VH-VL binders against Large ribosomal subunit protein uL3c (RPL3). Designs and how they scored, part 20

Target 1, 266 residues: Large ribosomal subunit protein uL3c (RPL3), of Bigelowiella natans (Pedinomonas minutissima) (Chlorarachnion sp. (q7xyp4)
Amino acid sequence: AAAARASSSALVALPGGRMIEVPHMTKDYRDVKVCSRQRKWEIREHMRDPIKMGLMGTKAGMTTYYDDEGIAHPVTVIALEAGNVVTQVKTKETDGYDAVQLAYKETRDRTIPWPERQHLRKHGNVKAMKHLKEFKIADVSEFTPGQQLKAEELFEVGDLVDVSGTSSGKGFQGSIRRWGMKRGPMSHGSKSHRQHGSIGCSATPSRVYKGLKMAGRMGNERKTVKKLPVMMVNDEEKYIVVRGSVPGKKGTIVELRPTKIVGKHC
Short names: E, the ipSAE of ESMFold2; O, the ipSAE of OpenDDE; V2, 0.75 times the mean of E and O plus 0.25 times the DockQ between their complexes.

## First folded at step 8 (VH-VL)

Design k2 (from f3 with heavy chain N57Y, light chain D32Y S33G Y34D; framework fv_sibeprenlimab; at its last look DockQ between E and O 0.05; V2 from the best seeds 0.00; counts 0 for: pae O 12.6 > 2, grease 20 > 18.9, placed apart)
Fold by ESMFold2, look of step 8:
Structure k2 (fold): chain C 266 residues (1-266), chain A 119 residues (1-119), chain B 111 residues (1-111)
Amino acid sequence: as target 1 above (266 residues)
Amino acid sequence: QVQLVQSGAEVKKPGASVKVSCKASGYTFTSYYIHWVRQATGQGLEWMGWINPYSGYTNYAQKFQGRVTMTADKSISTVYMELSSLRSEDTAVYFCAREGWDDYYFDYWGQGTLVTVSS
Amino acid sequence: EIVMTQSPATLSVSPGERATLSCRASQSVDSYGDSWLHWYQQKPGQAPRLLIYGASTRATGIPARFSGSGSRTEFTLTISSLQSEDFAVYYCQQYDSYPYTFGGGTKVEIK
């Protein structure tokens, strides 16, 4: 039949070895390229909305799914491991700012400091968790310690999210690759290699030394990839699928936050 | 003195539901997880899931997902386990057990509740 | 799911003798330097009682004749000199990964 959907599912291993079949095409996402008046209105209203709650997840891998036209879309599967439990709720009155603290990834690691273990017990009787992260949001009134957050209640297909995580390490890189500095005397002459662009004179010598480009590590730093469309959300099978890539390699812990600035993009 | 006292034995028909209670005393009820473990007659032990009595949050073994519901009533320090769509193989003694801090073993157990499912 | 296999299913032993019970996991139950393997004793008509946790640590009030050893996938419970109250069923349990699973049990009975 002409209405039959094409299968784009692939098996993805979640942490702990469980295999799931994702993604499965359930909606037509071709409209992303064309902004309807309804879509423009939704984006504009989101920019004016208060900051909403996010979640943490674990990068499970990337895969490809096909839309109704057979066009391949790269997607990242983000596993929802045990966690995303509210611990401390901070308010302007009690802590000077509004935030919800989440605990993520249940663990048996006994090296977690005793004060943190007691903190979890005090704030919701939460099991030991590998990661504890604050989410500064506009309205904390609906969150209580010990509350389990559900991804399907926070995100819908088509929502734009910012995904933060530690980028994959690239190891040591020479100053040439990292900063684009010219090599020794390969350009014009040695005098040109003694200058660092059109930096000021000797009136501020500390700026020259602080501005000196050095060899350093590429990657392995916190990175946020913005405006990724949510392709699927499944609390039963414990995953979220976003279009595109997210920071880090398989197993990297990531933070998903609703995109604050969605503005002029569809 | 820590104690877990469970409700009495029950007899049910296939397809019915059963709700077993577990009343805790002698400790801070909301500071310890309660697990449910069952034992069919002449068989070994089977873990069913846990509840956080502070929040009411639960985690069920996949085998029981969709049939089991665990709840807590803080005002009377009581946990409930309800098992629906009962089958003959659900005939068992059902235990509640408290999860100990940091070592995650079951340090105190209820006396057990026999649930019999017969046609 | 981690399958826990106990052997023997039944162990007939005279009082005063040594009993050795084994427990094998289908995959390692060690995480972060600890073995998440516990031993329980269950007498007829009673709830299980914790004997050994972390593979080798005796629970409070457990006599010294009970000892545990092993790591990763193979574990042993040893009762050095059986007393009359030790004739019971013994279960190993892993607490490393959901679902938490028990072995099939070893019944220790009078020879």
Scores: ipSAE 0.406, ipTM 0.719, lowest interface PAE 3.0, mean pLDDT 79
Fold by OpenDDE, look of step 8:
Structure k2 (fold): chain C 266 residues (1-266), chain A 119 residues (1-119), chain B 111 residues (1-111)
Amino acid sequence: as target 1 above (266 residues)
Amino acid sequence: QVQLVQSGAEVKKPGASVKVSCKASGYTFTSYYIHWVRQATGQGLEWMGWINPYSGYTNYAQKFQGRVTMTADKSISTVYMELSSLRSEDTAVYFCAREGWDDYYFDYWGQGTLVTVSS
Amino acid sequence: EIVMTQSPATLSVSPGERATLSCRASQSVDSYGDSWLHWYQQKPGQAPRLLIYGASTRATGIPARFSGSGSRTEFTLTISSLQSEDFAVYYCQQYDSYPYTFGGGTKVEIK
């Protein structure tokens, strides 16, 4: 039994500078370490009926969490700022699909366009929020405009979540960094160390095919990290902790959704 | 000058509800959080929760979840704290206090409201 | 929750003397150079008044005889020369995490 490092609780700064202490795990997370299709289903069967509704949050930062076995887990703290209020419930009858729209992060009325402001007022009389996102779910009957969602009601420790956000911008990058292409020879008179190489044929088609991987802007695009285990949920402190990294820099908005359990990969 | 003026003393029976008001003046009402802190006679201070008067968003201490409701009326710059299912242990002076967005301290306080719960 | 312990419960001092009040947190309440601790003064029949915030910064209008120090779990409020108006109850408060918690208070009384 590896002596549980009585490591001090990890401190993380939330948006606004307030500190939170991430407590030690009291639950055995051995099951979430196994990334197999079979194990995932086994875990799911032991879990409560998943609420398929998601939340928005703000990436507060990353820290290390030590479990009872002394194993270090990289974790991301996601702050739950003011928001996650239901603004609109869309149904197949009204909109052609089922979804719940959430508003997140308070803002001033003047900072949002008039049509959006009117939309928020019309649907649940919700205050001005900076972010609006729709979550497609199977059953929207439990949601009403103006409803404040709570993380503890939607997520439980051990749940798997997909976290979506805008990835960090890397600027204009070469093909090696952007696409993982290999270098050319570094010696023997080579002049093509980090060059892209051939981009097509001369006679036919006499053009570069659309979509050919080349140098260009990297990052600043929507990405989803899938099947992250929830390590902690705290509505009082207004944060959720997930294992692993999530897209974006500190302060960026992320979306948490229940994981679609498919395949063998985590 | 900044002032927080609270409603007068209340006497309630066990099981009843009490609603205390806190009227703010001398500053932009929607630019500060309002907290509620209570103090039993001869005892220390106990934090109950806060409200954002701008949005109406609230955060309550777990101890009071389900019993406390904080609301704000921007038109009259007034915050309300309602405590239901009153018990004898709820006998205390209730204070409202102001907190800036990034200050995280209580710089101005109301004068307090005594709530007595007795049979 | 973070438990704040103040000592002594009662401090008897004479006017003009130095008063030292202690506040201990059950866990660290500061990080990255910021201490999330406040001191309040409360006189009988009045609301608390902010004295020190961030462990060591005097609030506006607070006399220089009041000073705060400390870090992590140990904090101290010092009154260099006690005046007649300083006899009151003093509370420390952490604002590091929810719920906000106060110490039990130290009553400074005349010896």
Scores: ipSAE 0.005, ipTM 0.449, lowest interface PAE 12.6, mean pLDDT 83
ESMFold2 (binder alone), look of step 8: mean pLDDT 92; pTM 0.939

Design k3 (from a3 with light chain S30D D92N; framework fv_zigakibart; at its last look DockQ between E and O 0.01; V2 from the best seeds 0.00; counts 0 for: pae O 15.1 > 2, grease 19.5 > 18.9, placed apart)
Fold by OpenDDE, look of step 8:
Structure k3 (fold): chain C 266 residues (1-266), chain A 119 residues (1-119), chain B 107 residues (1-107)
Amino acid sequence: as target 1 above (266 residues)
Amino acid sequence: QVQLVQSGAEVKKPGASVKVSCKASGYTFTSYYMHWVRQAPGQGLEWMGYINPYNSYTKYNEKFKGKATMTSDTSASTAYMELSSLRSDDTAVYYCAREGWDDYYFDYWGQGTTVTVSS
Amino acid sequence: DIVMTQSPSTLSASVGDRVTITCKASQSIDSWVAWYQQKPGKAPKLLISDASSLESGVPSRFSGSGSGTEFTLTISSLQPDDFATYFCQQYNSYPYTFGQGTKLEIK
């Protein structure tokens, strides 16, 4: 009797305190494009046009996603809060480049500057939103100001996305943690366990070169994790699940952008 | 070693069409975008567009829409660019260039194909 | 389109000289700039990507810097093999655009 390991449903808290249960992977998820040591996923034939547009979301948290074979997948749940409304469509003719500006995360009018408020009103009469981001895309003709974008229309299970966000701030860190430098000996009379070591030469150049990797602030910078497979899209519950980790702490804003899909990479 | 080998020089009359080929080797052809860039004599480089060999999706510079048609043959690992209704100002060296998988710049280039349009 | 303005158009220098080529973008393009070297009758060769990342096999005398709208290619000590035309390229937005080129010639 193969003890049906009661796959403990992974609970994740969404912004606002709503709890969701992330279901386990079923056979319907076989087309997910994942490169792993445990399982190689085949890239499904792309019969549709490439993903044309990205979305903003809020990192809700990470959990484990079990597939039918019992393989554990680390996944990030990205909440889709109020927003993802097209505010402005930029074109080569008007702005010199093609892009769609999205507004995300509804806020009070008083919390946004007057110029931004007027911008949102002028372009599609969009409610006050806290975040504005531009997405550069190949064809902007399908988008109009005031248009509400839906995740299910843009993303499918198995799609690859680039997720951008601000990485977690780690404060001032030593060279070992920040740059992955090796430590010195811990024994044999060593006094240089976690020290940086030499930072230059005496006679020439008699200075520390600019850009030398040293201790300093780590994190709190824009990072992008590329080619993350979409594991689940749920517009009803307003979340998307991607395999792997994304930049930032829970509650931070992330950008989901289409990944260029060309052939087989795994 | 990655190589892009283009077809030979072409001389055409105004109004004619020309099809330039770019044969790729040393990598998985369908895994990289193929771009086309032209260079008029004594001029700079001009991006024309790209093709995704995997699904034949194309994106063109607006300037070359209707002028250039990009295609690919996966079985031959070859990208094609056809120029129609040739004019004297279409005289240039045409390059195919590979875009890296994770990069948006051109890491490998063909040797170029000179297309001369003369009456 | 994003206009890449490269300067100077022509640069005369001697072997051993420090050479700097500048590329200015009409708008901010972050660090999405590549530099190419082109010799007469040859295809462009990639030197630098992401404004400052040296391509494999490229001599360390080449370096790139810049962010936003101003970018520079620097050759610390010019070698005979370095006389060529150099191009910057932005890949921040479609259409991709190039600078007009800088011809580096021997003084």
Scores: ipSAE 0.000, ipTM 0.441, lowest interface PAE 15.1, mean pLDDT 84
Fold by ESMFold2, look of step 8:
Structure k3 (fold): chain C 266 residues (1-266), chain A 119 residues (1-119), chain B 107 residues (1-107)
Amino acid sequence: as target 1 above (266 residues)
Amino acid sequence: QVQLVQSGAEVKKPGASVKVSCKASGYTFTSYYMHWVRQAPGQGLEWMGYINPYNSYTKYNEKFKGKATMTSDTSASTAYMELSSLRSDDTAVYYCAREGWDDYYFDYWGQGTTVTVSS
Amino acid sequence: DIVMTQSPSTLSASVGDRVTITCKASQSIDSWVAWYQQKPGKAPKLLISDASSLESGVPSRFSGSGSGTEFTLTISSLQPDDFATYFCQQYNSYPYTFGQGTKLEIK
């Protein structure tokens, strides 16, 4: 039992070095849901809900939750670094569309261009931030420049969220390498004259080798992992916990949005 | 010409409250964060927190949560800091300090307000 | 919280002397350090920001250096007006913290 109490399986480091331990969660999201008439109605009504506001966070790490049956559930801790401050509010009247711009991750990096710093100052007296992102939402009327968004006001335990980020560059080799035997679909409408009819592992022309190396760099693209249950929201300790994995490595900036599409396989 | 002028010295009994003012002039009040720093007699400086006058957002040093309340009045270009449930160890000089443009350190300070808590 | 430790606590020196005050942070704080001068009964006055950037209107005999965990304020030739208490301040992380101060006195 002494070995089972080791902190290596229970603690996650947040940016800045603070350690947290994810509390035991009793919810079990493995239960099979039956596609009933009531469930179909609930899904249809959810799809009609207006698009709601999201937040930005930083992937801090993963840990394991064990249910009372002893089954391990991977969870990801997403840190809420300084930021998530509303800067510009756009409306159809002013900008032709409705959106809220968020600033995330305070920085003292004075290499941020002066026009961007002036923009932040003009829109809420916001400190310099590393990331600016627009969220197109249905109703912008409740948001004001300089407003600090709180995760507990936007998400609750049990909600489903979509998490977007830059994928890890280590595990993906691009469509050509991962789907080599399915190369035929890429041949239609392709402008590449040298892609046809050549795959080689050894004694290949250097052009084919260069093409394979370029395909391996595609792993640094935006990805969204959908329908992740929120396991915990804690504004005091500055983190959100979701079940499953999120895009990117530790330190990757991610965007959390309420899931719009639920139950599309019902 | 940036100036921060604070309210005068206060003498209070334990359990009372006090509200210190900091009148800003010579700059656009809502464009700069205002911080509060205290200095107990013969002691060093302690950061208490700040207010963003644009929208009244505040951040407090955990030590002073529940003790201090920071507000501002943009029409008067004045920041306020209220101390509640005063104790003798709240005796100190309280400074307002302006955070410079896109800075995190303090370029201008008020003259200080002495708050004395005695029975 | 980041602890800022100044040394010495008190420094006696004569006009014309070169003096050095050090400030050590309990963890790495890059160059996010400011130095302040405080005369008795007066508010602190900013001297140095970003460890080494001299504030406008501050005499060039003041200089700052350091990064990471150790920072130094140097006065190359003391003047009568320089006898005061000096504080370092970190602004790397909230809560902002100050050193305990260095009182510079006439020998």
Scores: ipSAE 0.033, ipTM 0.542, lowest interface PAE 8.3, mean pLDDT 77
ESMFold2 (binder alone), look of step 8: mean pLDDT 93; pTM 0.940

Design k4 (from f3 with heavy chain W50Y N57Y, light chain G54D D96N; framework fv_sibeprenlimab; at its last look DockQ between E and O 0.01; V2 from the best seeds 0.00; counts 0 for: pae O 13.2 > 2, placed apart)
Fold by OpenDDE, look of step 8:
Structure k4 (fold): chain C 266 residues (1-266), chain A 119 residues (1-119), chain B 111 residues (1-111)
Amino acid sequence: as target 1 above (266 residues)
Amino acid sequence: QVQLVQSGAEVKKPGASVKVSCKASGYTFTSYYIHWVRQATGQGLEWMGYINPYSGYTNYAQKFQGRVTMTADKSISTVYMELSSLRSEDTAVYFCAREGWDDYYFDYWGQGTLVTVSS
Amino acid sequence: EIVMTQSPATLSVSPGERATLSCRASQSVDSDSYSWLHWYQQKPGQAPRLLIYDASTRATGIPARFSGSGSRTEFTLTISSLQSEDFAVYYCQQYNSYPYTFGGGTKVEIK
């Protein structure tokens, strides 16, 4: 009798200090599996409608979700703070491309530049928001300025999303940590344990090529983690749960976009 | 002159719904947010949420999520607040209040609507 | 949510005397440049009236005897010389974050 370990509901703190209990997923969890080559089509079939539009969110933190089989899944809770309001709809006719601009995270008007305030007022009469991001989509006809987007309307459990954000800064790092280079021998008189090694040739070209991977600043750059499955969507409590880790520390802004699935890879 | 005029007092039974109206005049209706604040008898003020009359965007306090619905009718410059599943604890005076873009304060208030929930 | 605590709950003051009302926030309600706190006056049977916004700025039509001060978590409303029309309940309100929250109020009554 596999003692149904009472999946202790994971408590996660949302921005602002509100604690949420991530509920146990019953029915739809079975369909939310790690994207594998074999399950790519199964996941697609589960998707009713392709994700058309993205959202912004705030990384609230990570927790562990235990499924009915007792398998532990690392998950990230993404808080949906005030925002995700359509500010502008760009079209091929007006701007040369189709996109929807979203505003996210409400702020005081005085904290944003005047031109941005005017932009928000002109386009959708949106309250001052701290973040503006454009989402390129194929069909913008369903979106209007001032429209509040809802996560439950855009995402379903089992959907695959690309999550973008600014990665955690790690400072100046060596080539081993930064690029995964191998270290030299630790014995036999080696003086090159963690040294970069050769950086080029002497005579030709007698220079270091641009772009050579070397020690330097690591992190604090835009990164995208692709093909993360959506585990839970809750507009009432204003959060999304995705499987896996997302870029950045707690409190950082992230962008959720529809996964572009191409080729043989999930 | 800016005015917010609310609907009259309501008496409801537990479990029922109440819809209070707030009619705005004397200013551009879509240029201001409308907030709802309630006050139980002899108690303090409690913020319920707000609506952007232009877009229809709403933000509700967590306490009222699922029970409160705010809507706006631009044609008559009126905002509505509907509270469902009424309880005795919902007995209060309900106020609508105006908030400007750069003015994050409530400069004009409705006269209040008393909602009494009794068996 | 940010909890606003007002003290005292009741303040008995004679006409012409100075009244000092306190409002404490559970966390800072300041930005880099502003304190996001308002004061409201409410008389019996009436809607609240804005008195002070951004901690220290008097609203239009508010007499000079009303002043606000404070920063971060501690705020004060001062009535320099209490008039007969000033007997009311006063509320502080933060707008730093949603939900907006009010203090419990201070009732200023005649001594």
Scores: ipSAE 0.006, ipTM 0.459, lowest interface PAE 11.0, mean pLDDT 83
Fold by ESMFold2, look of step 8:
Structure k4 (fold): chain C 266 residues (1-266), chain A 119 residues (1-119), chain B 111 residues (1-111)
Amino acid sequence: as target 1 above (266 residues)
Amino acid sequence: QVQLVQSGAEVKKPGASVKVSCKASGYTFTSYYIHWVRQATGQGLEWMGYINPYSGYTNYAQKFQGRVTMTADKSISTVYMELSSLRSEDTAVYFCAREGWDDYYFDYWGQGTLVTVSS
Amino acid sequence: EIVMTQSPATLSVSPGERATLSCRASQSVDSDSYSWLHWYQQKPGQAPRLLIYDASTRATGIPARFSGSGSRTEFTLTISSLQSEDFAVYYCQQYNSYPYTFGGGTKVEIK
């Protein structure tokens, strides 16, 4: 009989509490190694490829496996929550550039602004979604508002992807560290305020600060981890596994894009 | 007057598939999501998933992922739910329900379709 | 997923009396200052009917004798003066997180 020998692996919780075991991790990561003659040619050809569509996901957690050589391979499970629905398709004719807007992670209608809600209804009658992101790609002709994107149609095991997300500081959102941060030139006004160097008709409102750190600017930084091999894609169980770590903590929303910049190999 | 009219009762053997229809009338069909909820005889309600009739986008409860398929035919304002690999525990009344203007409450329901799985 | 537990499973009451139904969630169904919980009524041989949404707001056409209360994990449906048409099964449903789940139901029957 085809009785499988058990391999030790940790369970990973997806959003909503469902547990998965990563059962079909690619054991031979050399399939994505760039030093073979075929792989080197494929990399050069890839650099000339048109930019292709990506997806969004949620960091679910990490696990480790050891290959037959004893090498540990950390992998990150990225959950595919409800969404990855095309909303607006932009073309050079309408918007001056080609892009596909993607909506990700269902939320309640009452938790998003009315204009955004109407935007979603106009473009495919899409459910309220927590995240809207544009993907600038070469060819938008295959995408229609309301279309659900499937990860198995976009990615294959062995593909290299760039994963973007908001990195986590230990402080609250990493915006302002109240413990010891003092800024030099800033306004402390409790009312509308005009700075000496900012007097002018275009200063409406007069609360423009030069050299002042803004909380959003300081605490919400995007990071991209490049060239992560896709180890598993599973639309039925709604996850993707990549080798290595991705930005952010468990629950962070990430963007997966096909790698364009491959870098030097062999 | 909003109405959801479902197909009639069905009897199936284990391992077969069933396809239940839900015909909508009295409103703009493509403007509202349709959910499917089942109820085993004398038991509680279980959410199965929904479909966007405009685009065909679906979201299935994980329990039914791989066994359920929902489709819509805009020309006749009808949604279909197909459940495959039937088991005896799939014996239930299957309801279609329209999602109301607000999130995930069901303001109009079909009459229900009894599906009996026995051998 | 959030497990919804209703109690009692069966409630025997006399017409004109008050009925109090409980619904407990395995984790909070509150977010963004709302309780994301609905109550449905189902009479024998019929589809469910919405009674209360957002824990306490009566749906259109629902008599004032139906009221809902509670927050986070504990919710109550109260029927202040039972009428003959109120003997039915009542379900709570959460919609705070996927998958959206129902309670097991409370059957309200005549004593």
Scores: ipSAE 0.386, ipTM 0.686, lowest interface PAE 3.4, mean pLDDT 78
ESMFold2 (binder alone), look of step 8: mean pLDDT 91; pTM 0.920
ESMFold2, look of step 13: ipSAE 0.081; ipTM 0.560
ESMFold2 (binder alone), look of step 13: mean pLDDT 91; pTM 0.910
OpenDDE, look of step 13: ipSAE 0.000; ipTM 0.457

